# Ledger of designs, part 22: VH-VL binders against Probable nicotinate-nucleotide adenylyltransferase (nadD)

Target 1, 199 residues: Probable nicotinate-nucleotide adenylyltransferase (nadD), of Chloroherpeton thalassium (b3qyz5)
Amino acid sequence: MKKIALFGGSFDPPHYGHFALCTLTRELFSPEKIILSISKNPLKGSANAPEAHQLAMAKLMAEELGKTGPVFEVSDWELRRAGFSYTIETLRHFHAIEPNAELLLCIGEDNYQIFEKWKAYQEILQLAHLVVFARSGTQGEQQSSRIIPPERYTWVQLDLPLSSSDLRREIAEGQDWQAKMPSSIAAHIAAHRLYQNEK
Below, E stands for the ipSAE of ESMFold2; O stands for the ipSAE of OpenDDE; V2 stands for 0.75 times the mean of E and O plus 0.25 times the DockQ between their complexes.

## First folded at step 8 (VH-VL; framework fv_fasinumab)

Design Q4 (from P3 with light chain F96Y; at its last look DockQ between E and O 0.38; V2 from the best seeds 0.00; counts 0 for: pae E 2.5 > 2)
Fold by OpenDDE, look of step 8:
Structure Q4 (fold): chain C 199 residues (1-199), chain A 120 residues (1-120), chain B 107 residues (1-107)
Amino acid sequence: as target 1 above (199 residues)
Amino acid sequence: QVQLVQSGAEVKKPGASVKVSCKVSGYTLTELSIHWVRQAPGKGLEWMGGFDPEYGETIYAQKFQGRVTMTEDTSTDTAYMELTSLRSEDTAVYYCATGSGSWPYYFDYWGQGTLVTVSS
Amino acid sequence: DIQMTQSPSSLSASAGDRVTITCRASQGISNYLGWYQQKPGKAPKRLIYDASSLQSGVPSRFSGSGSGTEFTLTISSLQPEDLASYYCLQHDSYPYTFGQGTKVEIK
């Protein structure tokens, strides 16, 4: 069956941690494509980049990933919707477009641990197979969610120390951050003075 | 059972800031989603914002964006709501509220409320 | 944003009367609606969740019904202790929005 992997988030900014997740997903599941679904930023007016720039950087991310192999796609469907979108709504959307594809929902361990708090998590489990990325050395799998059947998720151990929030702070403070992302994205951030305190 | 205990009444001048606290007990703050609701004297309830566990972020009502900041101190299980550039219209009782943490995020538990009076 | 239109804004009824409060959403919100009671000088209290589910400890004279855009809170037999303001609140999407409220007075 055709597989489509979905990564949701703001990717604000994208970094090599995201790249690692995507490339590993490609290696493990051989999806037809990986979709980066850009979510709306609930923190407008904060240190976050404007949505237009988030989308631009996501596209750069997809482009860089594309250099390593097929196929990465950026979706702005969530951005175009009124209000915020929950994951179930995103999954419904892509399921409607690709009803014969198996959707792989890629999430972090932190979200896995609180999955029962998600909107319509039961339906999410029906629509998608969960790919859970957990930090190395964690006992997360040992404490499996009571609501997620083992056949509905794949546990992937991957230690990724990078975070977008840390990067935003580092950029604002003038720290050395450029090496933590592709040069194209770093250049975009610099050119548009994103994540600056003056913003 | 969850209990929410808020800080005491505040009197502020226009242009000042106020920070209301909400201490959680019974459960840890990390297990809950704290929301804030205010009520002007003789008026209805108004949602200000709250934490959404799925988004992993605090969502603010547009009306208050830029003036309100909601934070949490997990070490003390205390949530905070800071409102800046206070106006007379901000005179209200401010409530923290929370639920089971599962969607939908109903407000099962409420603080006792904090009266904030803004007057010159 | 979703607007919640609540009616009436106030009502006065006698003990034992049947009281009905309605709330209309500007768009479909499924059953993601709560009803809250606020007695004078007190914090609100949840009475109904999921439009029709009675909160534990709430008297059975309270009931909720409806889905989509039309919702109703019913007090089958009004009691003196029911003197309060009542609010509907949609939890379908952000921003959460309350109805204007209904002040219930007892004759």
Scores: ipSAE 0.750, ipTM 0.879, lowest interface PAE 0.6, mean pLDDT 93
Fold by ESMFold2, look of step 8:
Structure Q4 (fold): chain C 199 residues (1-199), chain A 120 residues (1-120), chain B 107 residues (1-107)
Amino acid sequence: as target 1 above (199 residues)
Amino acid sequence: QVQLVQSGAEVKKPGASVKVSCKVSGYTLTELSIHWVRQAPGKGLEWMGGFDPEYGETIYAQKFQGRVTMTEDTSTDTAYMELTSLRSEDTAVYYCATGSGSWPYYFDYWGQGTLVTVSS
Amino acid sequence: DIQMTQSPSSLSASAGDRVTITCRASQGISNYLGWYQQKPGKAPKRLIYDASSLQSGVPSRFSGSGSGTEFTLTISSLQPEDLASYYCLQHDSYPYTFGQGTKVEIK
């Protein structure tokens, strides 16, 4: 069956943790396409990059990932919409474009834990199979879903000690951050002075 | 099992503000989606706003945007609705309401209501 | 914004009568509609969720039907304790919007 994987996020900035998740998804599921879907952040402040730069960095990420297989692409559909785009709306969009594909919705464990609170979550399960990336630990292993049938998700254990929030702080404070992402993305951040504190 | 207990009736003059509290028992506030609904005397129910867990923010009905603020204190499991620049047409019973569990958040539980009277 | 048009605004019926209240949504809301009962001087109470599912403890004479844009609350045999105002509420999209209500009186 044709498989299309979806990674939603702001990628603000992208980092090697995102690369690891995308690479693992490619190896585990062999999807025909992996879409990096850029999400709006309704609480975005000066600590975040402008949307145009988020899109540019996501494209650089897709280029770097594509060097070992050209299955990666970026979608700005959510950015072009007015207002916040709920996940169910994004899935309806891609389902309409690819009605014969199996959609794999890639989410973190934190989102999995509140998945039943998402708008139309039962319809999400009709449109997509969940791929849940979880960190190691006994607490994570004890949090099986009571509402998601086991055939509707795949649990992938992967402990990645990187976060965009930490990176934004590290860049603003002048910490060593360049080694946590490909040089093309680091160069973009530096050239445009993203995530800098202004005085 | 979940109980919502609201603060008592208030009398205000035009131009003042009111802050109604809603204490949650039998569940933790952080696991609920609290909404506020009002009802003017002899009138129907009117949704004012509520917290959306996926959005991560409170959504306000446009009619009240700029005059209403809904906040939560997780240390006391108490939600608040503050309405400013009160007018006589804001005289109403104000309810907090919530559902538990999953979306959609139908209003399973309602507070007893708080009468706010705005008169000179 | 989704407008909910509820009809009738009021009705008067005899005990034992079948009563029907309707709500029309200005756009499709799937089955994300609740029905609420409010007795005089009391807070509202949920009767129906997901358009047709009965809340636990609600008498079986109450039923809901519909999806998309047209919805119906039915009381198969009206009882004296059913004297109340009834409201539909769409839970599909913000802002959540109520119908204007239906006051049910018993002759």
Scores: ipSAE 0.439, ipTM 0.744, lowest interface PAE 2.5, mean pLDDT 87
ESMFold2 (binder alone), look of step 8: mean pLDDT 91; pTM 0.939

Design Q5 (from P3 with heavy chain G99D; at its last look DockQ between E and O 0.64; V2 from the best seeds 0.00; counts 0 for: pae E 2.8 > 2)
Fold by OpenDDE, look of step 8:
Structure Q5 (fold): chain C 199 residues (1-199), chain A 120 residues (1-120), chain B 107 residues (1-107)
Amino acid sequence: as target 1 above (199 residues)
Amino acid sequence: QVQLVQSGAEVKKPGASVKVSCKVSGYTLTELSIHWVRQAPGKGLEWMGGFDPEYGETIYAQKFQGRVTMTEDTSTDTAYMELTSLRSEDTAVYYCATDSGSWPYYFDYWGQGTLVTVSS
Amino acid sequence: DIQMTQSPSSLSASAGDRVTITCRASQGISNYLGWYQQKPGKAPKRLIYDASSLQSGVPSRFSGSGSGTEFTLTISSLQPEDLASYYCLQHDSYPFTFGQGTKVEIK
């Protein structure tokens, strides 16, 4: 069956941790494509990049990932919608346009642990197979989930020390951050003076 | 069961700030999503904002953006709502509310309310 | 934003009467709607969730129905203790929005 993997988030900014997740997903599941769905950020301020730049950086991310193999796409569907979009809404959207594809929803362990708090989580489980990325050494997989049947998720252990929030702080403070992302994205951040405190 | 206990009534002058607290018991604050709703005298309920676990962020109603800040102290299991630049129109009973259950149900538990009076 | 238009704004009925309150959403909200009761001087209390699910401990005379954009709260036999204001709340999307409320008085 045709598989489509979905990564949701702001990717603000994208970093090599995201790249690792995407490339590993490609390796493990061989999806036809991986879609980076850019979500609206409820936080507005100088700490976050404008949506236009978030989208631009996501596209750069997809481009860089594309150099390693097919196929990465960026979706701005959530950005074009009024208000915020829940994951279920995103899944409904992509299910509608790809009804014969198996959707793989890629999430972190933190979200897995609170999955029952997600909007329409039961329907999400019907529409998508969960790919849960967790840090190595965690016992989360061995814990029985009350809501997620074992056949509905795949546990993937991967250490990911990078975070966008840390990067934003590092950029603002003038620390060494450029090596934590592709040069194209770093250049974009620098050129547009993103994540600066004076913004 | 969850219990929410709010701070006492406040009287403020226009332009001042008020910070209302909401202490949680029965569950830890980290297990709950706290929202704030206010009600002007003789008026209806108005959602101000609250934490969304899926987004992992506090979401504010646009009407209050820039004037309201919702914070939490997990060490004391206390949520706070601070409203600045107070106006007479901000006179209202302010409620904290939450749900200890899973999605999609909110506001099963309410604080007793905090009356904030803004008058010159 | 999603507007919730609640009607009527007030009503007066006798004990034993059937009471109906309606909320209309400006756009589809599936079944993500709750009904709340607020007695004078008290915090609101959830009566109905998921449009039609009765909250535990709530009398069976209360019921909710509807989906999409039209929702109804029904009190099959109004009791004196039902004197209160009632509000619908959509929590389909942010910002969450309440109906204007319905004040129910007992004759």
Scores: ipSAE 0.614, ipTM 0.836, lowest interface PAE 0.9, mean pLDDT 92
Fold by ESMFold2, look of step 8:
Structure Q5 (fold): chain C 199 residues (1-199), chain A 120 residues (1-120), chain B 107 residues (1-107)
Amino acid sequence: as target 1 above (199 residues)
Amino acid sequence: QVQLVQSGAEVKKPGASVKVSCKVSGYTLTELSIHWVRQAPGKGLEWMGGFDPEYGETIYAQKFQGRVTMTEDTSTDTAYMELTSLRSEDTAVYYCATDSGSWPYYFDYWGQGTLVTVSS
Amino acid sequence: DIQMTQSPSSLSASAGDRVTITCRASQGISNYLGWYQQKPGKAPKRLIYDASSLQSGVPSRFSGSGSGTEFTLTISSLQPEDLASYYCLQHDSYPFTFGQGTKVEIK
């Protein structure tokens, strides 16, 4: 049965942490397709990139990842919807497109901790298998408040020392940031003066 | 189980602001998603806004956008709703309401209500 | 916004009567609907969740049915303590919206 992995995020900006997650998912699960699904950022301000630039940078990341095989795609489906687009709606969309595929929903441990608060989380578990990426030294695989059956998720421990929030701050403050992402993305950020509080 | 205890009745003049508190007990505030509902005298229930845990932000009904602020103090397990630029139409009983900590966000528990009267 | 149209706006009935209240959603909301009872001067109380599931501690004379766009609350044998206003609430999507309410009075 073919597998399709879904990574949601704002990619604001993308970085080598995202690259590592995507590469590890490819190696662990051999999915036929890995979809980078661009999520809306409802708290967007001057410190965030406009959605068009987030989409452009996600495409640059997919291009870099795809150099060893064209399994990576970017989806703007969530961006094109009015209002919030909840994960369950995105999963229903991809399930309708690929009804015979096993969907892998890739999430961070922080989202795992609050997963039961997500809209229709029980239906999410029927539509997809969770792949949970956790850093070493975090809360571990399960906590007493989790009611997700063991067969519905795979726990992957990976220390990701990078975050988009730190990068946005580092870019605004003029710190060394270019080495934390592919050069094509760094060039895009510089050319468009993204994440600057400068004038 | 969960108890929600609200601050007392308020009388305000048009143009003033009001801040209603909602103290949570039986659970910690971080385990819940607090919403606010009001009811004008003789009228039905009207949802004003509430916290969305998947997005991590408060959603306000369009009618109140720009006039309402909903905040939470987790150290005291107290939620607040502040409504500014009060008008006579804002005379209502204001309720805090919440779920039991997971989706779906039913209003399992309600505060006793806080009457806010706006009169010149 | 999802409009919830509740019928009737008011009714009066005798003790023992069967009472039916309906809500219609302007778009499909699956079963993401609750029914609430509000007695005079009191906060609302949930009777029904998931359109048809009876809240613990609610008398069995209350029942809910429906899915999608059409929903019904039934009181099989009206009691004096059921004098209240009844509201449906959709929680499928923001803004959450109530029906306008049904005031139930005893003749």
Scores: ipSAE 0.402, ipTM 0.740, lowest interface PAE 2.8, mean pLDDT 87
ESMFold2 (binder alone), look of step 8: mean pLDDT 89; pTM 0.920

Design Q6 (from P3 with light chain S30Y; at its last look DockQ between E and O 0.71; V2 from the best seeds 0.00; counts 0 for: pae E 8.9 > 2)
Fold by OpenDDE, look of step 8:
Structure Q6 (fold): chain C 199 residues (1-199), chain A 120 residues (1-120), chain B 107 residues (1-107)
Amino acid sequence: as target 1 above (199 residues)
Amino acid sequence: QVQLVQSGAEVKKPGASVKVSCKVSGYTLTELSIHWVRQAPGKGLEWMGGFDPEYGETIYAQKFQGRVTMTEDTSTDTAYMELTSLRSEDTAVYYCATGSGSWPYYFDYWGQGTLVTVSS
Amino acid sequence: DIQMTQSPSSLSASAGDRVTITCRASQGIYNYLGWYQQKPGKAPKRLIYDASSLQSGVPSRFSGSGSGTEFTLTISSLQPEDLASYYCLQHDSYPFTFGQGTKVEIK
């Protein structure tokens, strides 16, 4: 069956941690494509990049990932919607356009632990197989979820020390950050002076 | 069973600020999503804002953006709602509300309400 | 924003009467609708969730129906203790929005 992997988030900015997640997903599941769904957060302040730049950087991310093999796509569907978009809505959207594809929803352990708090989480489990990325050493897999059947998720151990929030801070403070992402994205950030503190 | 106990009634002058507290028991604050709803005298219910666990952020109604701040002290299991630049129209009973912890039970439990009166 | 239009704004009925309150959403909200009862001087209490699911402990005379944009709360046999205001609430998307409310009086 055709598989499509979905990564949701702001990717603000994208970094090699995201790349690792995507490439590992490719290796483990061999999806036909991986879709980076850019989420909209109207509550984000000046510390975040403008939406247009977030989208641009996501596209650069997809381009760089594309150099490694499979097709990576960026979806701005959530951005085009008014207000917040829940994951279930995103899944409904992609299920509608790809009804014969198995959707792989890639999430972090933190979200896995609070999955019952997600909007329509039961329907999400019907529409998608969960790929849960967890830090090494966690015993989350040892604890069976009350709500997620074992056959509905795959546990993937992966240590990812990078975070976009840390990067934003580092950029603002003029620390060494460029090596934590592809040069194309770093160049974009520099050229547009993203994540700079207001003087 | 969740219990929400709110702070007492407040009387404020226009332009002042008010901070209402909501102490949670039965569950920890970290396990719950606290929302705030107000009701002007003789009027209907109005959602002000609340924490969304899926987004991991507090979401405010646009009407109150810039004037309202919702915070939490997990050490005391207390949620707070601060409203600044008070107006007479802000006179209302303010409620904290929460669900059982799982979607979609947002407002299974309610505080007893806090009357805030804004008058010159 | 999603507007919730609730009707009627008020009604007066006798004990034993069938009472119907309607709520219309400005756009589809699936079944993400709750009904709340508020007695005078008290905090609201949830009666119905997911449009048609009866909250535990709520009398069976209360029922909810509908999906999409049209929703109905029904009290099959109005009781004196049902004197209250009733509100629908959509929680499909932010901002969450209540109906205007329906004040139910008992003759």
Scores: ipSAE 0.770, ipTM 0.893, lowest interface PAE 0.6, mean pLDDT 93
Fold by ESMFold2, look of step 8:
Structure Q6 (fold): chain C 199 residues (1-199), chain A 120 residues (1-120), chain B 107 residues (1-107)
Amino acid sequence: as target 1 above (199 residues)
Amino acid sequence: QVQLVQSGAEVKKPGASVKVSCKVSGYTLTELSIHWVRQAPGKGLEWMGGFDPEYGETIYAQKFQGRVTMTEDTSTDTAYMELTSLRSEDTAVYYCATGSGSWPYYFDYWGQGTLVTVSS
Amino acid sequence: DIQMTQSPSSLSASAGDRVTITCRASQGIYNYLGWYQQKPGKAPKRLIYDASSLQSGVPSRFSGSGSGTEFTLTISSLQPEDLASYYCLQHDSYPFTFGQGTKVEIK
């Protein structure tokens, strides 16, 4: 059965943490496709890049990742929907496209901890295997969620303290941010003056 | 079971603001997804906004964007809805409602309602 | 925004009658629809969840059916205590939207 990995996010901006997640997923699971699904942020404001730039940067990310193999794709399906979408709707969409594929849903540990609160989470577990990216040293939490069978998720430890929220703040404050992403993405941010505050 | 108790009726002038409270008992507020629904006299129900646990954020209906703020105080297990720049058409009964656990989008429990009257 | 169109806006029926209320969604909403009853002066109460599942404690004369865009609430044998307004609610997409309501009168 072929495997398709799904990474949802705004990628606002992309950073080497996202690259590490994608690279580890490729090495651990050998999926035939890795889809970067651009998600809407319901509280998006002026501190966020416009959707066209988020899509452009996600395409740059996929291009950089794909230099060693063309398994990466960007999907704007969630951006084209009216209103906001939930993970279950995105999974149904990709399941309909690839009904015989195993879907790997890639999420952070924070999302894993509240997974039972997600819309239709039981159906999500039927449609997908969870790949949970956790910080080093968090394995000591024995029972953060007892409703997810151990065969339905895989823990992947990653100790890279990067976040798009921190990066947006660092760019606005003029701190050293360029080293936290590939130069093509940093150049795009600079050329379009993304994440800058008015002086 | 969950019990939601709302603050009392309010009379306001146009242009003022109102802040309605919704105190939770039987659960902690952090286990719930609080939504706000209003009903003008003789009219139907209208969803105003609510907390979405998947996004970890509060979502507001576009009609109220910029005028409504929904907040929570976990130390008192109390949710609040504040509506500003009141107009006469904002006269309504305001309800808090919630689901729990695996059913955060179902309105299993409702507060008793708070009448807000906006008049000259 | 998903428009929910309820029909009829009001009805009068005798005790014992079978009544039906229809909601049509402006786009597919799967089974993400609830039915709510509101008696005069009271908060709404959920009768039906997931389009067809009966809430605990609700009399079995209430039933729901449908999926996608067309949904029906049925009261198989109308009782005097069923005098209320009835609303459908979709929770597929924000903003969540109610139908305009159906006022059920008995007599």
Scores: ipSAE 0.011, ipTM 0.568, lowest interface PAE 8.9, mean pLDDT 85
ESMFold2 (binder alone), look of step 8: mean pLDDT 91; pTM 0.938

## First folded at step 10 (VH-VL; framework fv_fasinumab)

Design R1 (from Q3 with light chain S93Y; at its last look DockQ between E and O 0.80; V2 from the best seeds 0.00; counts 0 for: pae E 2.3 > 2)
Fold by ESMFold2, look of step 10:
Structure R1 (fold): chain C 199 residues (1-199), chain A 120 residues (1-120), chain B 107 residues (1-107)
Amino acid sequence: as target 1 above (199 residues)
Amino acid sequence: QVQLVQSGAEVKKPGASVKVSCKVSGYTLTELSIHWVRQAPGKGLEWMGGFDPEYGETIYAQKFQGRVTMTEDTSTDTAYMELTSLRSEDTAVYYCATGSGSWPYYFDYWGQGTLVTVSS
Amino acid sequence: DIQMTQSPSSLSASAGDRVTITCRASQGISNYLGWYQQKPGKAPKRLIYDASSLQSGVPSRFSGSGSGTEFTLTISSLQPEDLASYYCLQYDYYPFTFGQGTKVEIK
């Protein structure tokens, strides 16, 4: 059955944590396509990159990941929408495009813990199988949920201590940040002086 | 069960600010999505804003943008709504509201309301 | 913003009567609509969520129906304790918006 994996995020900036998640998803599930869906941030601060640069860096990420096979794509569909966008709307969109594919929705553990508070989460479970990436110390006890049936999610352990928020701060402060992402993305950040005026 | 207990009534002059508190018990504040709703005397209900857990952000109604700030103190499980540059039309009962559990985090728990009177 | 037009603005009915209150949205909101009851001097109380789901502990004489743009709250047999104002709320899109309310009086 055709599988399409979805990663939502701002990728602001992308880092090797994102790469690890995408690579592990490819190896575990063998999807025909992995879509990096760029999310809007409704109340962005000045510490964030402009959306055009977020999209450009996501495309560089997809190019780097795609060197081992052309399964990675970037979607700007959420960026082109008017107003606020919820995951359920993104899933309806990709379901309409690929009605015969199994959608894998890739989320972090923090989002899993509050998943029942997401808009229309019951319909999300009808449209997609959750792939939950857990950080250190969350094994076993947090895989089971009375709200999310066990057949609707897969728990994947990945402990990589990288954060876009930390990176934005590190870039603004001139700290060691280039080694935490591919050189093409680091060069883009430097060439466009992104994140330099954070505080 | 969730309980929301609000601060007492306040009388303010035009141009002042008010900060209404909403103390949560039965759950921790981080488990809830607190929203604020007001009701002018003899009038209907008006949504002011609230925390959206999927966005991870507080969303404000445009009418109040720039005058309202909604904050939380997780050490005391207390939410706050501050409204600045008060006018006579801001006279209302202010409610905090939430739901414990799954979406829709609809308003099945309400505070008792806080009357704010703006009069010169 | 989504305007919620509620009708009637008030009504007066006898105990035992069937009462209906309607709420129309200015654009589609799927089933993301709730109904609230507010007695004088009290905070609102949820009766219905997701257009037709009855809140736990609410009497079965209350029911909701509709989807898209038109919604109805029905009280099948009005009781004296149902004297209140009733509001619909849409929660599909920010800002969340209430109807203007319906005041129900018992004759």
Scores: ipSAE 0.500, ipTM 0.774, lowest interface PAE 2.3, mean pLDDT 87
Fold by OpenDDE, look of step 10:
Formats: sequence, structure tokens, C-alpha cells
Structure R1 (fold): chain C 199 residues (1-199), chain A 120 residues (1-120), chain B 107 residues (1-107)
Amino acid sequence: as target 1 above (199 residues)
Amino acid sequence: QVQLVQSGAEVKKPGASVKVSCKVSGYTLTELSIHWVRQAPGKGLEWMGGFDPEYGETIYAQKFQGRVTMTEDTSTDTAYMELTSLRSEDTAVYYCATGSGSWPYYFDYWGQGTLVTVSS
Amino acid sequence: DIQMTQSPSSLSASAGDRVTITCRASQGISNYLGWYQQKPGKAPKRLIYDASSLQSGVPSRFSGSGSGTEFTLTISSLQPEDLASYYCLQYDYYPFTFGQGTKVEIK
């Protein structure tokens, strides 16, 4: 069956941790394509980059990933919607477009732990197989979920020390950050002076 | 079960600020999503804002944006709602509300309410 | 924003009567609709969630139905203790919005 992997988030900014998740997903599941679904920035005026730049950087990310293998796509569907977009809505959207594809929803362990709090989480489980990325220091694999049947998720142990939040801080503080992402993305950030503190 | 205990009634002047507390018991605050709803005297219920666990942040009603701040102290399992630049129209009973368990969790537990009176 | 139009604004009925309260959403909201009861001087209490699911501990005389844009709360046999105001709440989209409320009086 055709598989499509979905990564949701702001990717603000993208970093090599995201690359690792995507390439590992490709290796483990051999999806026809991986879709980076860019979510809206709920915190307008924060240290986050404008949505246009988030989208641009996501496209650069997809381009860089494309150099390593099959198709990476960026979706701005959530950005174009009015109001907040929830995962269930995104899944409904892509299921409608690709009804014969198995959707793989890629999430972090933190979200896995509170998955029962997600909007329409049961429907999500019907529409998608969860791929849960857990950090090495967690007991996630030993924790049985009362909510998610074992056959509905795949646990992937991966230590990812990078975070977009940390990168934003590092950029603002003038720390060493460029090596944590592709040069194309770093150049974009520098050229547009993203994540700088307001004086 | 969850219990929500709110702070006592407040009387404020126009332009002042009020901060209402909501202490949680039975569960930890980190396990819950606290929302705030107010009700003017003799009027209906109005949602003000609340924490969304999927988004991982507090969402405010546009009507109150810039004037309301919802915070949490996990060390004391207490949620707070601060409303600034008070007006007479802000006179209302303010409720904290939450849910437990899985989706949907809106709202099977309510505080007893806090009357805030804004008058000259 | 989604407007919830609740009707009627008030009603008076006798004990044992069948009572129906309706909420109309300005757009489709799936089944993410709750019903709340508020007795005088008290905090609201959830009766129904997900349009038709009865909250634990709530009498079976309460029921919810509907989908899309039309939702109904029914009290099959009104009891004196049911004197209260009732509100619908949609929680499909932010901002969450309540109906205007229905005041139920007992004759």
C-alpha cells in the first residue's frame, strides 16, 4: 500500500534534527513521499519568524532533503486556513486527497504522552499510523499507552538534542548555530535577520 | 475527581486590574487544561480563553486579547487569570473550568466562581 | 467566529412535560457540542458532550441529539429540580462559543 508520511510543525527554524527524523522515516517506512505540513504561528509578534519565512525555510529544507532521496513536499494548507488547524483536520484533508494511501503521522514522544488530549484522537488513530520519535533519556518504550493500541503506532528511539526554540535563542544571542542546519537555511536566516531581538 | 477552588470576591475601580486564582486538587495542574469563562449578572456564559494541550499554549478570545493573561504555577497547582484596564462591563462572575481524562474534556469540572465588581 | 443561536430564550413547563431546547450553529461543527445546566447561584454543570453523550451521573431523562448545525437538548419528563438555565457550547473551533441560554421555569 502507498504510504505518505506527515510531519507537522512550524520548523522554525528547520535544523538537522528534522533532517534526521525525515531520513530515518524514509529508511524505516519507505513512503512515497514525506509531507512537511507547516502550521500557523500562534504567537504573532513573538521571536518566531514570519509565516512567509517559515514557509520559505521549509521549502529549503525539502530541497535539501530531496538531494538525499525521494520526494519531500511542503504543504501550506494549514497556513491558508482560517483560525487554528488541528492534526485531525490536516489528516482529513490529506486522506481526502489520497484515500488509498496509508498515512503515517510522525510525532514526538511529548505529544504521544498527551495524545489522548488531542482533538478527535480516536479518529486520528483511524486515519493514520503513528510514528513516535522518542529521546534516548526517556522511558517511553516501557510506558504502555492505555489509549493507543500497539498496532497503531511504531516507537522509534532517536536522540535529537536540537530544538528550534534553542536555535532561536542562540541566534538571538549570537551563539554558534549555523552548523546546526543546512547552509541554505542559515543563509536565509542571516540575510533576513530572523530571530533577532528587538532593540 | 478534580476540584477547583477559586479566590474570593473582588471589588475594583475602573482602570484597575484583578487577578483571580484557581487552585486545583485531585489532579496536578500539569495534567489539566484550565479555561476561564465569565458571566455578567443576569447574562449568559462567555468563554475567555484557555490552555490547549495540542497546541501547547494558551488561546485567548480576541475580545480580551491584550487585556487578559492566563498563567499557571505548577508548584502550587494554581491557575491565574489577570484582567487589566477593568471596565464596568467586566463586572461578572468568573469561572475556571477544566476537564479530566481524554478528549473531549470541556468542561466537566468548574470552580465555584469569583465575583468581580467594577464600580466607581 | 461560530455563533450559537439558542432557542427558546425561556420556557415554562409543568412537571412531567417534555422539554426541547435547540441550538443552531452558524456553520457545521461536527458533533463537538456540549450542553450545560446552571442552577441559580451555582456553577454550570455539563449534561451532554459530543452532542449526544450523557455525562456520568446525569439522569437519563436528559438527552442530546443533532449534527452539523442543528442540535437539541431534550428533557423527556421535566422535574422540579430541573429549574435552571441551560447553555449549549461548541468546542470545535476557537473561540469557543456558548448559546444565549434558555431559562427553564417550572409551573
Scores: ipSAE 0.804, ipTM 0.910, lowest interface PAE 0.5, mean pLDDT 93
ESMFold2 (binder alone), look of step 10: mean pLDDT 90; pTM 0.929

